# VH-VL binders against q8ixk2r445to577: the designs that were tried, part 17

Target 1, 133 residues: q8ixk2r445to577
Amino acid sequence: FFGMLQNKGLTDYCFDYNPPDENQIVGHQVILYLCHGMGQNQFFEYTSQKEIRYNTHQPEGCIAVEAGMDTLIMHLCEETAPENQKFILQEDGSLFHEQSKKCVQAARKESSDSFVPLLRDCTNSDHQKWFFK

## First folded at step 10 (VH-VL)

Design gc29
Fold by OpenDDE, look of step 15:
Structure gc29 (fold): chain C 133 residues (1-133), chain A 119 residues (1-119), chain B 112 residues (1-112)
Amino acid sequence: as target 1 above (133 residues)
Amino acid sequence: QVQLVQSGAEVKKPGASVKVSCKASGYTFTDYYMHWVRQAPGQGLEWMGYIKPNSGYTKYHQNFQDRVTMTRDTSISTAYMELSRLRSDDTAVYYCARSKHYGSGFDYWGQGTTVTVSS
Amino acid sequence: DIVMSQSPSSLSASVGDRVTITCKSSQSLLYSSNNKNYLAWYQQKPGKSPKLLIYWASTRESGVPDRFSGSGSGTDFTLTISSLQPEDFATYYCQQYWSYPTFGQGTKLEIK
């Protein structure tokens, strides 16, 4: 699966990553932004290693969840996907983070009008449903 | 065994275009990035860009982005690099080389294609 | 671009000598999450394609003799040939692949 990773509940919002420095793509938070399909910012891939790759950069980036955090941070992909980079995109559209046992939810960033994907307890909310387009 | 076999030497006039091919074998073509690197006579290695064969996504070095086009034909596991508006300082050996998505260097290289640009 | 600077640009040595080549990057190549350095070393002989020797700064590519070793971390890296052999006279390049690849200017190792 590849393309824009779009949220069902938060209509027309997609995973978005735009690092300020292409020579330093790791460590920044993945956000949600209106789906526009332009450039490299919204192109992701779900792989057989259960990674969500930001594969418009070399080396490729992979979304990870750092210990104690609920945000999605860009890391580098590795030969063997580390545990904190493993997600299960389930049939119902839920995006499950294996290590934390939580689901990725589209949420409003606190004190902001912007949106971000956050780890939350798994529910049946459409805000936790994702699909590639 | 893994092999990258490039097309033969080219001699071009300034202003012309050259298209170099790189045929891959011995591995799954779409699992690796294909890079292009050139080397002017007596000079070092210069990265030109890469193509991701699976998707066809390309990234070019800024020095070449207005003149280079990288493509691939997955059906024959072949990558192509076309450089247009050639000038004398484009004279170099051009290499294709593969890498994994996570890096780990360029483990296999083509034999190189000499491109000579002269009036 | 990440700038890679090698030292020396050239050196002469004899068979059996211990040789060290240094490479410096303009920014750290160390990935804190896996503690790997995104640095490779290549050997190139005249009229031939570069050959990968070392990746992740210190891992030898398959088939590479153990007299070749890589060390360093962050921004400072070293390629060492413990006992130079006749076939080792060549040009060596470091390369970063932390981002879009860049190479050092090369180090030509010549016979004394």
Scores: ipSAE 0.866, ipTM 0.938, lowest interface PAE 0.6, mean pLDDT 95
Fold by ESMFold2, fold request of step 19:
Structure gc29 (fold): chain C 133 residues (1-133), chain A 119 residues (1-119), chain B 112 residues (1-112)
Amino acid sequence: as target 1 above (133 residues)
Amino acid sequence: QVQLVQSGAEVKKPGASVKVSCKASGYTFTDYYMHWVRQAPGQGLEWMGYIKPNSGYTKYHQNFQDRVTMTRDTSISTAYMELSRLRSDDTAVYYCARSKHYGSGFDYWGQGTTVTVSS
Amino acid sequence: DIVMSQSPSSLSASVGDRVTITCKSSQSLLYSSNNKNYLAWYQQKPGKSPKLLIYWASTRESGVPDRFSGSGSGTDFTLTISSLQPEDFATYYCQQYWSYPTFGQGTKLEIK
């Protein structure tokens, strides 16, 4: 799967990555933004290695969750996917983070109009359902 | 065995266009990025851009953004670079070279295609 | 662009000599998460395409003679040829792949 990774519950919002420096793409948080398909911010690839790749940059970025955190942060992809970069996109649309045993949920950032994907206990909420377009 | 085989030398007039091909064999073409790098006579290496063959996504160096088009045909494992509105200082050897998605050195290069631009 | 500066621009040495070529980047090429430096070295002989010698700053590509070695980290890198051979007459380039590639200006090595 590749394309825009959209949320079912938060209608018309997609994974978005907008690093301020093209020469330093690691270490920033993945956000949710209105789906538009323009530029290079909203194109991701889900791979057989269970990676979510930011694939409009070379080297490609891979989404990770660092130990003890709930935020999705950009790392560089590696030849073999590290455990903290492995996600399972399940039949029901849930996006399961293998190492933490939690699901990715669309959430409003506290005290703001912005949205982010966060790890939460897995539920049946449409805010935890994702699909590629 | 991995090979990148490029099209033959070209002689062009200023204002013309050139299209160089790079045929890949011995590996899965869509698993690697294809880069284009040129080298003017007696000069160093200049990165021009890349294409991701699976998606067709391209990124060009700003110096070539207005004049270069990179394409591919996955059915014949071939990448193309077209440079338009040629100038005499576009005289160079043009190389294709591959890299991994996670970042790597260029482990295989094409043999180079000499493009000469003269009045 | 990440700027790559090589030194020297040219060098003359005799067969059997040990030579050192340096490369400095305008920003760190070290990714602390995997402890790798995103730097490569190439050899280019006249009329030929470049040949990968070293990647990840210090890992020798298969088939490259063991007299070639790479070292350094962060912003400062070195290619060493421990015992020059006549076939080592070439131009050597460093290249970063931390971001979109940029190359050093090259070091032309002449064998006396």
Scores: ipSAE 0.700, ipTM 0.900, lowest interface PAE 1.3, mean pLDDT 93
Fold by ESMFold2, look of step 18:
Structure gc29 (fold): chain C 133 residues (1-133), chain A 119 residues (1-119), chain B 112 residues (1-112)
Amino acid sequence: as target 1 above (133 residues)
Amino acid sequence: QVQLVQSGAEVKKPGASVKVSCKASGYTFTDYYMHWVRQAPGQGLEWMGYIKPNSGYTKYHQNFQDRVTMTRDTSISTAYMELSRLRSDDTAVYYCARSKHYGSGFDYWGQGTTVTVSS
Amino acid sequence: DIVMSQSPSSLSASVGDRVTITCKSSQSLLYSSNNKNYLAWYQQKPGKSPKLLIYWASTRESGVPDRFSGSGSGTDFTLTISSLQPEDFATYYCQQYWSYPTFGQGTKLEIK
């Protein structure tokens, strides 16, 4: 799958990644932003290795969740996907993080107006449902 | 059996355009990024940009952004680089080379295409 | 751009010599998560395309003789040829692939 990764519950919000330095793309948090169709910040690919790739950069970025954390952080993709970079996009639209056994949920970042994807216990909430557009 | 075969040498006048082709064989064309690198006579290697063949997404070095267009035809496993508004300092050998999405050295290169811009 | 600086720009040596070429990047190429340096070395003979010798700073490409070795980490890297052969006279380039590729200016290795 290619395109914008959109949330069902937080309508018209998409995964977005805008690192300040093209030579330092790792270590920043993925956010949610209004979907705008520009491929630079909002183009992601879901792969057969269960990766969510940020592929408007070379080398490509892969979304990861570090052990004990709930935030989605950009790492570099590797030849074989590390366990913390594996997500299952299920038929019901849930986005399951295999290592943590949690689902990606659209959430308001604490004490701010911004939205972010975070790991939470899996539920049936539309805020945990995602699709490519 | 991986091979990148480029189109033949070109002689152009200043202000013209040139389009170089790079035909890939021996691997799945859409699994690798295709880069273009040039080398002026007696000079080093200069990266110009890449194309991701599956999507057609391109990224150009800022020095070429206003003059270069990279395209591909996946049905014939061929990448193209077109450079417009040629000037004498565009005289160089132009190479295609491939890399993996996760970052890798360029393990295979085309044989090079000499472009001469005669003043 | 990540700037890659090679030294020396040229070098004269005899068959059998040990040769060391250095490459310095303006930014660390080490990714601590996988402990890899995103650095490659190439050999280029006159009239030929570059040939990949070393990737990940120290891993030899298949078919590259054992006399070629790469070392270093972070910003400082070396290519060593332990016993120079007649076919090794060429120009050598380092290249980073931490981001959009850039190359060192080259080191021309000539027969003495």
Scores: ipSAE 0.699, ipTM 0.895, lowest interface PAE 1.2, mean pLDDT 92
Fold by ESMFold2, look of step 13:
Structure gc29 (fold): chain C 133 residues (1-133), chain A 119 residues (1-119), chain B 112 residues (1-112)
Amino acid sequence: as target 1 above (133 residues)
Amino acid sequence: QVQLVQSGAEVKKPGASVKVSCKASGYTFTDYYMHWVRQAPGQGLEWMGYIKPNSGYTKYHQNFQDRVTMTRDTSISTAYMELSRLRSDDTAVYYCARSKHYGSGFDYWGQGTTVTVSS
Amino acid sequence: DIVMSQSPSSLSASVGDRVTITCKSSQSLLYSSNNKNYLAWYQQKPGKSPKLLIYWASTRESGVPDRFSGSGSGTDFTLTISSLQPEDFATYYCQQYWSYPTFGQGTKLEIK
């Protein structure tokens, strides 16, 4: 799967990654932003290694969740996907993080009008459903 | 065996364009990034940009952004680099080279294509 | 751009000598999550394409003789050639792949 990773419940919002420095892409949080498909911020690939890759940078970034955290942050991809970078995109659209056994949910960032993907206990909410556009 | 075979030498006048090809064999073409690197006579290596053959996505170094176009044809495992509005200081050997998506050194290089820009 | 500075620009040595060349990056190339430095070394002989010698700063590419070794971390890196052989006289380049690639200006190793 290639393209914009869009939320079903939060309509017209997509995964977006906009690091302030193209020479330091790691360690920043993935956000949700209105889908536009322009530039390098919203193009992701879901791979057979269960990675969500940020494909408009070399080396490619891979989304991870560090142990004990709920935020999706950018790591560099590796030859073999580390466990904290493995997600299952289910046929029903749920996006399951294997290591934590939680699902990715569109959420409002604390004290903000902005949105982010966060890990939450899995439900059938449309805010936990994702698809490539 | 992995091989990158480039098109032959070119002689051009200032203001013209050149298109260099790089045909890949011995590996899955769409699994690797293709980079272009040039080397002026007696000078070092200058990275120009890359193409991701699977998606066609390109990134160019700012020094070439307005003059370079990188493309590929996945059906014949071939990458292309076109440089327009040539100047005398574009005289160089142009190389293609591959890398892994997760970052790697360039393990295979083409043989190089000499481009001479002269009046 | 991440600037890569090599030293020296040239040097002369004899067969059997030990040679070191250095490379300094304008920012760290160390990824703390995997403890790898995104740094490669290449050898280039006149009229030939560059040849990968070392990646991850210290890992020797397959088929590269043991006399070539890489060391360093973060911003400071060294290529060492122990006991030079006649075929080692060439130009050597460092290259970062932490981001969009950049190369050092090269070090020409000549016969004394």
Scores: ipSAE 0.687, ipTM 0.894, lowest interface PAE 1.3, mean pLDDT 93
Fold by ESMFold2, fold request of step 19:
Structure gc29 (fold): chain C 133 residues (1-133), chain A 119 residues (1-119), chain B 112 residues (1-112)
Amino acid sequence: as target 1 above (133 residues)
Amino acid sequence: QVQLVQSGAEVKKPGASVKVSCKASGYTFTDYYMHWVRQAPGQGLEWMGYIKPNSGYTKYHQNFQDRVTMTRDTSISTAYMELSRLRSDDTAVYYCARSKHYGSGFDYWGQGTTVTVSS
Amino acid sequence: DIVMSQSPSSLSASVGDRVTITCKSSQSLLYSSNNKNYLAWYQQKPGKSPKLLIYWASTRESGVPDRFSGSGSGTDFTLTISSLQPEDFATYYCQQYWSYPTFGQGTKLEIK
């Protein structure tokens, strides 16, 4: 799958990655932003290695969740996908993080109008449903 | 087994365009980024840009942004680089070279295509 | 762009000598999560395409003689040829692949 990764419940919001420095793309949090498809920020790829790749940069970024954390952080992709970079996009639209056994949910960032994807216990909420467009 | 075979030498006049091809064999074409790198006579290596063959996404170095177009045809495992509005200082050997999505050195290079721009 | 600076621009040495070529990057090439430096070295002989010698700063490409070694981390890197042979006459380039590729300006090695 290629394209913008959109949330079903938070209508018209997509995964977005806007690193401050094109030469330092790692270590920043993935956010949700109004879907627009402009520039490089909203294009992702889901791969047979179960990666969510930020694919408008070389080397490509891969979304990870570090042990004990709930935030989605940009790492570099590697030859073999590390366990913390493996997600399953299920038939029902849920996005399951294998290592933590949790699902990606659209959430409001604390004390702001901003939205971010976070790991939460899996539910049937439309805020945990995702699709590429 | 892996080969990158480029099209033959070209002689062009200033203001013309050139399109160089790079045919890949011995590997899955869409698993690797294709880069274009040029080398003027007696000079070092200059990265021009890349194409991601499965999506067709391109990134160009800003010095070439308005003059270069990189394309590919996945059915024949071939990448193309077209440089327009040629100047005499575009005289160079043009190489294709591959890398992995996770970043890697360029383990295979094409043989190079000499482009000469003269009036 | 990430600027890569090589030193020296040229050098001459005798067969059997130990030769070092340095490369400095304008920013760190070390990815601490995998402990790898995104740095490669190439050898280019006249009229030929560059040949990959070293990747990840210190890993030899298959078929490269063990007299070639790479070292360094972060911003400072070295290519060493431990016992120079006549066939090592070439120009050597460092290249970063941490971001969009850039190359050092090259080091021309002449054998005395």
Scores: ipSAE 0.678, ipTM 0.891, lowest interface PAE 1.3, mean pLDDT 93

